# VH-VL binders against o27280, part 171

Target 1, 266 residues: o27280
Amino acid sequence: MDSMNVPEVLEIKRIVEESESVKTFIFSWDFRREVRPGQFVMVWDFRDEKPMSVSLIDPVRSEIGISIRRVGEFTDRVHGLSEGDLLGIRGPYGRGFELMGRDILLVGGGIGMAPLAALADEATARGMRVDALVAARTADELLFLDRLEAAGVNISTCTDDGSCGFKGFAHERLLTLEENHDMAAVCGPEPMMFQVMRILDERDVPAQLSLERYMKCAVGICGQCCLDDTGFRVCAEGPVFWSQELSRVREFGRYRRDPAGRRVPW

## First folded at step 6 (VH-VL)

Design K9 (framework fv_acasunlimab)
Fold by ESMFold2-Fast, scan of step 6:
Structure K9 (fold): chain C 266 residues (1-266), chain A 118 residues (1-118), chain B 108 residues (1-108)
Amino acid sequence: as target 1 above (266 residues)
Amino acid sequence: EVQLLEPGGGLVQPGGSLRLSCEASGFTFSRYWMSWVRQAPGKGLEWVSGINSGGDSTFYADSVRGRFTISRDSSKNTLFLQMSSLRAEDTAVYYCAKSYIGRAFDIWGQGTLVTVSS
Amino acid sequence: SYVLTQPPSVSVAPGQTARITCGGNNIGSESVHWYQQKPGQAPVLVVYDDSDRPSGLPERFSGSNSGNTATLTISRVEAGDEADYYCQVYDSSSDHYVFGGGTKLTVL
């Protein structure tokens, strides 16, 4: 194994509470080991290991951040940790986002804003114009608004229940915006990403989408994880894909698979 | 400091033309949607025109469509409103305004008075 | 065209709570923003996205929006709050920004 496949035990330097259910854990990082927005790391709590997207990349402070939503036993334990505690970090893994042109649209749903927040920082540092559509079920689940605002990002919001911003789904909000962009990046629930992708395709805006459900394949289970119809291998080619590649995948936005391999609606 | 500065307005005869400008400082102008909002003496606020960050999409209120043209020069941090075929009803204080979350306007210029009189 | 309706005036005593309404068809599905304007001055954003407050604005300004009515609430009213108040939405069907007619708040 090279250095990327050996877990480093790192001290939690700072914890930022993003919401009631989301925290960002910040670690010192040696940037001779390159990390890009859209990539992920394996987080090890000395019992279980789970993939987590990198949400902060700060070479000035020599820090990375990993944002984690509390959804199960592993994440509950990690959320119970304090500054000064230790976690194992392995990676980075996967294909990151690619930036092109002068302007970019970010469309994020829930925790999907985490990798897009890191991308916003990079795009801003390059002098790109950044517009972000931040979507969630309720106002208290909108993430990274302060960070995006501080970076000079032009923000639009929407919530399913209308508690903040436009009342409705991300794709409905997107239809009210007539701005054209050189590219887009999308991350969130798969049904949301599918609807957004269709609109961006009709507007001839090249989009990159992150398929987080397949991140486990990137840690050495190559050849077992494939997208339906095309035979696309997420572990070799993802988790970030261009929209034209996903338009041919029958399962994208429609079905997932349970542990038994059965199709289950989203 | 964040501000939008508008030069003083002018007096124009009906049918005449006038160009307004608005210079931005203290924020990254090129990243924001910008608008012009006017207010006739003693009356309320009326949105006039809007332009996206890239300058390739423009919008106009029905009352000014075909007569006014909004544009921007992001290299100079400047927003423009070219007003043509002016009418007495166009007499108002014109504000430039910066877009914010939910399509609010968080930063406003000081306003410039345009008087159209015969 | 979308139309926002505000009462022309509201009067309130110092220290009391003022409520200014903004009526619109299904306005609860829009993001509503509120502006304060004093004589001879540019408008100032006091509430955005229905209920959020810009940094540095007094905590006594708040908002709500549901059904056909949005409301700006100003608690513990001070003489300095006397101004005209405007609500505003973006109408996606026409691609227009729409302002209400304005409400003059008088602090007695």
Scores: ipSAE 0.006, ipTM 0.405, lowest interface PAE 15.0, mean pLDDT 83

Design N1 (framework fv_cemiplimab)
Fold by ESMFold2-Fast, scan of step 6:
Structure N1 (fold): chain C 266 residues (1-266), chain A 118 residues (1-118), chain B 107 residues (1-107)
Amino acid sequence: as target 1 above (266 residues)
Amino acid sequence: EVQLLESGGVLVQPGGSLRLSCAASGFTFSDYGMTWVRQAPGKGLEWVSGISGSGDYTYFADSVKGRFTISRDNSKNTLYLQMNSLKGEDTAVYYCTRGDYSYPFDYWGQGTLVTVSS
Amino acid sequence: DIQMTQSPSSLSASVGDSITITCRASQSISNYLNWYQQKPGKAPNLLIYAASTLQSGVPSRFSGSGSGTDFTLTIRTLQPEDFATYYCQQSYSTPYTFGPGTVVDFR
């Protein structure tokens, strides 16, 4: 068993409250284990283990950050922890984002901004122009705006209720933005990603999309893999896929599978 | 056979509220997004609202946003449209359709007439 | 919002004629365009989706073409049951929008 497959018990160095429901947990990290934006780790609270995207990669401070939304028992327990407490971390796992060209559009919905925040840091460090469309249901759910601004990212916002920025959904806001980009990266709810992908495809902008349900496939669990209408299995390692790959997956944006293989509609 | 049956359309006073229902049969209801489309007497079609298969994602036309809500009960194969703060301009036949951002509106109910008048 | 226009607004034709209806989007919608038929007093019926894909059960005399902003519905050898109103609709982005309709009347 190499070190990636055994949880390492790490001390929580710092906790950043991103919103009422989201916290970023920061750990010292040995960068001999390379981490790239778009990869995830398995977080172990000594009862359950869940995949979480890496939201901060800071080699200068030798730190990684993991952003966690409060949505159930596991995340409630983790949110109850304090600086100095311990968590098990193993990884990183999965395909990360690939950067190309001179400019990139990031489109993030809710907690989907977490892996995109790490990508924004890498893209700006490479000298790319970064535009971010940050979407949420309400202003209080918009994430990482201060971090993105500090990194030099050009930010547009939209909220379903109109409490900040454009009133509407990410794809509706994107339709009013006419600037072209060499590539895009998208992360959020699958219905949002599906609709955003359509617009980017029409604009001939190659896009990478991060699908949380394929994080389990990257660690060898096949329960989250998509099938086409003929039963052909998409065997590409996730969680990040090019839009060309996802255009052939009929389940994308419509439904997912539970551990028993049953359809769960979006 | 796919069947959609709307009900609830009546005469309502301006400012009033009304809930429409659509009973679906002949398909796995939760696998499909659903949509409400309306048509004012003698006029064209206007998209009103859509809902994803789970009910977690909802979309609205600007003319009804904040006044109407769409919901579904997948255990009962039923789609709902809750209409509040009704205006004369809301007078229309309301059609229930199967379809959303990922499917065309491939099956339509017969419609239910809502009249908003004093 | 994406605005849809149709031409002509009305058309008179005889059984056996071939007719063409055009639809224009205010911006590119790729091939995310649907065509519907509505007979008086009836609900609309889907004819074509993805600009050119015929819905199952729809007669082969109906065909669609186009991409981007300009789209066409063609009905070859018009039959009595084809006298109806025809609507295009973009499914590219919410809010979904319909064209104003084209009335096909008996001559």
Scores: ipSAE 0.276, ipTM 0.714, lowest interface PAE 4.6, mean pLDDT 87

Design N10 (framework fv_cemiplimab)
Fold by ESMFold2-Fast, scan of step 6:
Structure N10 (fold): chain C 266 residues (1-266), chain A 118 residues (1-118), chain B 107 residues (1-107)
Amino acid sequence: as target 1 above (266 residues)
Amino acid sequence: EVQLLESGGVLVQPGGSLRLSCAASGFTFSDYGMTWVRQAPGKGLEWVSGISYSGGYTYFADSVKGRFTISRDNSKNTLYLQMNSLKGEDTAVYYCTRGDYSYPFDYWGQGTLVTVSS
Amino acid sequence: DIQMTQSPSSLSASVGDSITITCRASQSISNYLNWYQQKPGKAPNLLIYAASTLQSGVPSRFSGSGSGTDFTLTIRTLQPEDFATYYCQQSYSTPYTFGPGTVVDFR
């Protein structure tokens, strides 16, 4: 079904506090505008517009959710809003996750669990077996555990400080997991994703990784999209990329770009 | 009811090009990966190409890599197969099917015959 | 690429017989195996997926079994409409590959 691509001013129906720094904002959604896990929307507070991943897709209730971490002026203003207040929503945009096989692994770090929670819902609805490795610095920063459990997902946790589950980083925990998977989906800090990708490549598990910094490329703001040192350009169809595509990008997991476009080490 | 209708099959000279289309109806086209399977006269089934639901990922059999391109238009519920540098061995009935890694090829079109001959 | 083989390549049977067709994969494909039936002049139709799950509307006389590399399709009490060519197909990895087919002929 074709939907007109127009911005809409929507009422905040419900707000869920996921943690001290993360809230999920829930809106009624007309599913004639289809939205897929891994896609994002542009959120407009009538001053600035920022890309945010869709974290809830619920056609039964006709709702979508977007999860927002408080990290700056825009997100601070949005966190100050209440149920009944208005936000502009435009989209969806970008390449979402593609499901393949029957057994999938999700590896999420911090807010990176947001798009993976939506993917988990779709995968379980399609009858797939889902294992999720949920990683954070501390137990308080683990997100969506209750929602994943309710969906029937097999959950493993790890925290840097050992306050919940395995003590260590996501890739260290992954090395102790020997379950065979048909594919993986990974979202979180780039250094984490790089280490996880290397392990999955060695195990011949095809992986899809979601990179927030490439969301601007999908909506025509491509200042940070560049040819890597091998001459391969991968950012036109972000934010989700296959591990084979990312192996061509020398920046991935090694350095980031500042607002001026300069390379900065992690 | 789920329906897949192929079109475009004709007689083409070796080295020529041809585009096949498959019109889908009765389901949410953008939710499913799609596949082209061919069958040479009197022979078995051969997988040709597949495309993900978004169109972001495409796959090809070695026999057609570099010559064929698969694409889709989700706004028109249509799947395409662009065939270039056609060879006599490409002569076959081409079937449009619904399916990918996550789903078997559960619905098939009636097929469209491509003949490569001079 | 994963190679699929079928045995036998053809068999002759009578109405009321029970037959078994074997499919082998060149490497383990878990249970990602589908069976298709093709009648003369028609497109194939799905019979079984996930090695043993019957597609909706398929008669219970059809059954599938196996995992890993060895799979079987069994048709008990053959009916006239069952004389057709049968194909196995792996959905484990691209390129998706079909077996060469087994022709089930009437006497």
Scores: ipSAE 0.000, ipTM 0.404, lowest interface PAE 14.4, mean pLDDT 82

Design N11 (framework fv_cemiplimab)
Fold by ESMFold2-Fast, scan of step 6:
Structure N11 (fold): chain C 266 residues (1-266), chain A 118 residues (1-118), chain B 107 residues (1-107)
Amino acid sequence: as target 1 above (266 residues)
Amino acid sequence: EVQLLESGGVLVQPGGSLRLSCAASGFTFSDYGMTWVRQAPGKGLEWVSGISGSGGYTYFADSVKGRFTISRDNSKNTLYLQMNSLKGEDTAVYYCTRGDYDYPFDYWGQGTLVTVSS
Amino acid sequence: DIQMTQSPSSLSASVGDSITITCRASQSISNYLNWYQQKPGKAPNLLIYAASTLQSGVPSRFSGSGSGTDFTLTIRTLQPEDFATYYCQQSYSTPYTFGPGTVVDFR
């Protein structure tokens, strides 16, 4: 009775506008089927299916949330939906985040804050001290600040243009923070994650990083989900990896793959 | 019922290698970090190594760093300890335990004796 | 590395006695301290975690207290099955370190 491979048609219960380009779609969920932060679901609009990270896990209200950035035809159609409309949800898939220790640092860039927001909720519920470094190009693109604050998270921000917090990139801001943490979780553009990982490695902070590209392999369609050197498949072994697992991957932070499987520099 | 069963302990000459196994049952193995703890004859407990639930992160005591490796096969519910360049000081009963960083070592196996001697 | 010490190294007691074992950490470990019991020829058993939280199935005569660097395990109304070696262990940071143990012998 593997219900994860059959899409359920669910009603959109509530929509939260996170920014001009990001919405969170909230659905009732039966928590007899477990969902953990860092996992993803396949979202089906009855025409195309795309992977989306789970950004809200609320067993008290029996709800999950999925945050979607408007970046193309599929996401444009989904953004046009209203409360009461239907979407197909299949999953969850992938390996979620592991929590350990007393203190966790979250480093999120853009939509990468979505899975980290769910993780923040679990970490605070567990009694951990949570510090978040939230990065974006501009202040209007910083996500989940109110939700993180409500959860008791200590927030630092940085923007490329200096419109909120530190002016600069996430790794530049991290270099000015001397606080030690038992672990870190990182999600955002690969070049940002690579730079952040290097700093955390030098500080002996174990980190988990979420590689959310090419998750179409969850349905067995694309071979490009395989990482070089280690043979990791994002949808099979990820999307969450420990920094120790990524230490020998030549592609991480240097290359991505196009739809034909060719390496393309960042 | 949670059960942990170690195997592989034997007499090995100094400089030799040995792999220990721990078969786990009665819980969702991948949800838990696992550790190895050893006890030399007539001595106290010494933490050896730990591994996260996914196997993605591993930790070692300084006395074994570079010589031992810890791994797990979640599809087989099995924990491993590969021991290389064995020394007389490695002679001990090796216990498999459930737990890691923030989990107490709440279940222990019966232990497997490793003797390093000529 | 965090070093753990225990006192006394051994004690003799009779059934019905109340005994106290102390454990000290070389630096503050908050409440990240566990207590284990080991009987001769057997694996250790968890008694207490987070300094004072009793493990499920452990008799209420066992109690733990302390925070920071100084911790105490108390056994009230000692029973025959309580004659064993007791170890404290810090879970604050790796490497995890155990105390040298306290042997509780029958008088």
Scores: ipSAE 0.007, ipTM 0.555, lowest interface PAE 9.1, mean pLDDT 86

Design N12 (framework fv_cemiplimab)
Fold by ESMFold2-Fast, scan of step 6:
Structure N12 (fold): chain C 266 residues (1-266), chain A 118 residues (1-118), chain B 107 residues (1-107)
Amino acid sequence: as target 1 above (266 residues)
Amino acid sequence: EVQLLESGGVLVQPGGSLRLSCAASGFTFSDYGMTWVRQAPGKGLEWVSGISGSGGYTYFADSVKGRFTISRDNSKNTLYLQMNSLKGEDTAVYYCTRGDYEYPFDYWGQGTLVTVSS
Amino acid sequence: DIQMTQSPSSLSASVGDSITITCRASQSISNYLNWYQQKPGKAPNLLIYAASTLQSGVPSRFSGSGSGTDFTLTIRTLQPEDFATYYCQQSYSTPYTFGPGTVVDFR
């Protein structure tokens, strides 16, 4: 719709420091414009525009939150902003997560916990049992643990260095967890998601995965928002895909594309 | 308001193929999972196949797995069931329904009769 | 797969009677149980979902109860239009399974 394609200039109401490298920016939101977990918005700092997943959806307070990791020039500038400063927000865009069943598993790596935190809120509000596996390189990079606990989520953690919870990767920790979920939602680095999907497929657990890295070209001209075998356009058909869809894609978990569109190994 | 209309049921020979369609109206089609349920003459209801709202996840009864494919075209508000390697025991009225884990099967079409016989 | 059984398989009743149909699941399904009515030559209609929640437009003489493995459908003050076949169905997990049905006949 035209109203969703015009950036609305919003005041930063509150900033939450999630970690040394991650902040959540909170804005007042008119929920006549629906937002679902798994969707993203375009964040405009009046110079550049980048896609960011919605990490908080709070109709009671009439607020949304957008969690941003500091990784480059745009995100460095946004991290330098204060409460009261302005940002342009356009959207929401993309396909959100679909909830099914009674018992669900969330598997998040790093900033990939951002859209999953919003999903956890919706699932618990619906009375679902939610188990979350939160993975990061170090304890300091684990995100949203307090928020998940407050929502009643059953939390398992793992860190590559063993500084919190299981020492190892998300898929290694998943092998030690129970198998009785009706669905799973997964978001994080693509190699992690591929390994997790493989285990969930073996357990006959349908999974949804968010492919947020492709959203770099969601606005403007892009030849990179298309998956190899299926012709999926992440900004139009994603970023959320079911594992059945991704199992048919040769690139998933094996290759990425460079700026010239060539396949390169992870 | 909500309407579901099946079509495509005909007489086919064993081993043959057939595609059923279900035209949906009166609701946002992509927001709902859809299901096919069949009923053999004089028998009870049997769940056949389901598909998520996006079309990204599909699931089947063991009796049809590997032979039937479910799909949807959300731009046309249409659900499909592709039936291959048909057997006599596939003879039934096939109903299109709206629903999945989140929603009960709250609306049903009129049904379309598939007869598998030589 | 979760197996569903219904009792009785058939019953005869008169207008004005109150009848009860039971449904049993082979394992606990919490309250993920739906009831459907099917009249001869017609598609099924949803009567009750979540074991006890009446679907919009369904007369209040229909009620459902139960949780876990044992469920009941009650029709009080039976009307002529209630002579039909009734099916329970679990929505707890796939494959979604129906009971064999209970035929409610006049007499």
Scores: ipSAE 0.265, ipTM 0.705, lowest interface PAE 4.8, mean pLDDT 87

Design N13 (framework fv_cemiplimab)
Fold by ESMFold2-Fast, scan of step 6:
Structure N13 (fold): chain C 266 residues (1-266), chain A 118 residues (1-118), chain B 107 residues (1-107)
Amino acid sequence: as target 1 above (266 residues)
Amino acid sequence: EVQLLESGGVLVQPGGSLRLSCAASGFTFSDYGMTWVRQAPGKGLEWVSGISGSGGYTYFADSVKGRFTISRDNSKNTLYLQMNSLKGEDTAVYYCTRGDYSYPFDYWGQGTLVTVSS
Amino acid sequence: DIQMTQSPSSLSASVGDSITITCRASQSISDYLNWYQQKPGKAPNLLIYAASTLQSGVPSRFSGSGSGTDFTLTIRTLQPEDFATYYCQQSYSTPYTFGPGTVVDFR
């Protein structure tokens, strides 16, 4: 059976500790089931399912990686697992990033660097020039710097507290960068992505943004995945959207949704 | 190998509408941006419109903005150009090409002639 | 919009000649410059991209050079199949713009 909508129980092959709060769980993967940067899978701990972005795509070793930040009960339980333990995985789901041009910019905030790390691997493998702006609250929360550096990515950092690189927010750092790019990919908190998108729009740089919204449904059936003005369903038509598409979404950067689907200000 | 085949070019009256199609084969269609380039009889090349691999980003020359729309059906490996409010100045051979934002137009179809005349 | 100009608009040459066509952009486009060849009644073919990178299958007698605003296409030891119209095109930003073309005629 095609395992797309049925969880496959997979053994945790390896765990990489990315930071005090983030781990990457690596699984053997049959690449006859294609997976693209920007897509997500549903991770099932036999109690709850949560969507997680794919952060490593390695056809040579036949592996995928899923990076998980510890933020609540589900993620605490998953962080307590060891190599050899089992998790249910179904997917991949959603529309992934697409690469355009020769020179690209990646802008990632916190765990939003996870899907961008997979994208960086693909872009560099295609011979593209990649600039990454990696943002976090503190230096210890900057993710994937060694992996990006090994891939030949040109890295700029910023931290809210100034502990590494530019002191400030991603959009403030971006304003100090004058280079044009053929496209950009952005993933992080929606207020950050909105500010970054505005700057890129002013510079005529087409951008793709990955929405890290609260979701109850992997296949986009429930209202939690719907964007009000366009009828876009994040699980079915995202999570990756072009800035041109998001410019029509009145709630982007202004509101989020609670578990009941009600709008809540950022 | 890579092939692009345009169809749909005919004679139409000013103010009319026409849809052009381009059938693609020999590559993973959804991985590539596509463009339309036109050439008026005896004139040079003019870029008309482009579309990203997903179809989520589209871009147009000022001369056709608001009148033309570009779309694609990745399940059918087909690119479309919907042309509305046609003018005599739209008379041209229309070429389907493979290429994205900054990538060169590396493969071209044979072209399809659109004539706008009363 | 970025304006592209080519010089000359036409030239006459014989087999075995070496010819140079110039392309100028109205603003800096780095190396985002492509060259295409079009034979009468046929679709254009990509010759060179990124100002100087030869497309696979294109003979080595074709070469491109330049950066910023000024670019050249050189054809060494012109062959009969090289009599065609040549277009430069910037891929730096949309709208993409082509030069007006240079017609290379048999003398």
Scores: ipSAE 0.279, ipTM 0.693, lowest interface PAE 4.0, mean pLDDT 86

Design N14 (framework fv_cemiplimab)
Fold by ESMFold2-Fast, scan of step 6:
Structure N14 (fold): chain C 266 residues (1-266), chain A 118 residues (1-118), chain B 107 residues (1-107)
Amino acid sequence: as target 1 above (266 residues)
Amino acid sequence: EVQLLESGGVLVQPGGSLRLSCAASGFTFSDYGMTWVRQAPGKGLEWVSGISGSGDYTYFADSVKGRFTISRDNSKNTLYLQMNSLKGEDTAVYYCTRGDYEYPFDYWGQGTLVTVSS
Amino acid sequence: DIQMTQSPSSLSASVGDSITITCRASQSISNYLNWYQQKPGKAPNLLIYAASTLQSGVPSRFSGSGSGTDFTLTIRTLQPEDFATYYCQQSYDTPYTFGPGTVVDFR
């Protein structure tokens, strides 16, 4: 319908291997189309199209990066590509994170660190103090630690298996961290985000959460992604929501979470 | 309590078609990816197909690609497997499971037997 | 596709024994490895996920370990209800693949 909804065929300029299962694909980008942390693009391999969060925004080098975890046939094909190969990119889509105050807490699980890495860059550029809690199943799946450290971020880690940092889940580690922040941003598996949101709500820390699960409803795939009781279209009004908005969504958090953060009926 | 109940398994001639159904209850169906796993008589487990919570993304084992289609009706809490061009090697108990790449297959139905025979 | 191998294919054990089953992936799958138990005529049950995390309600005599390509399921102090077939499964990438199974028989 407009220029941003037409896929642009771009050359893969550089590939960074973030872990065994995650790669960041870097493209030249015309910043006349502004991109904000928390927004996503549709990645087209000329067979299928999938939404991917923007993990690097570099106007100085005129580059964006998208970080892709290998989880299925589409992502396996994309992971097989090399520098110089082509992908179609549409976007950006969605609303980005809003920054307020002087101190921000980032809580990221797995690939959820991708949009938070871009946010960390913006927050540090604005002069904010950034604390990041980076969670993963194992040490080799912790993402962006070197990039966060280079940006001056204060990093805490936790792994399910105890192979790096705190042994346990993000919300368990967060309970041992009692510093107040002006705001928080959270991205990761929805069960993790629910547990983290509850703790931040108790501490009166306003939080923004990114609901990546529903981003598949972006323009071109399905017309509407509505949350259970609010009528919000996640692809149009999200994927980033304030915790106060999510407290009204019946399906968000209506299941308890097991130790791995999986959805379990109450 | 989470329950999954498969139905539709019958005897079918080679080259025939069949649709399996799985009725889900006890959880918010649209929040979970769903998977079909099969087991030939006396053999091991084989993953067949998966579908995302929204239904927008589907995955298939190479042995069934182009012949099987997975779908779901979130308003009816029901998962489907449309099986076309059936072969003798498709004879198996078909299990409906809750789970995808984010979650293990933590709940299984009791299975429905599909027999493809001359 | 990621291929999964289990050893042994079968073993005989007595109540009170400790047994070990191994699972190997054809490529690194980090810790994206699940273990299932199946009793004759029944659907499989999830025992362990993320290589080492015990599913709620599963007895503590079951434990899992490993990462990358090599994984182990251990059952300490085997009970009568543990005689079953055990399967490993990788959740790292589609197609999700199962090992061929290990049959744990009485005697």
Scores: ipSAE 0.000, ipTM 0.404, lowest interface PAE 15.9, mean pLDDT 83

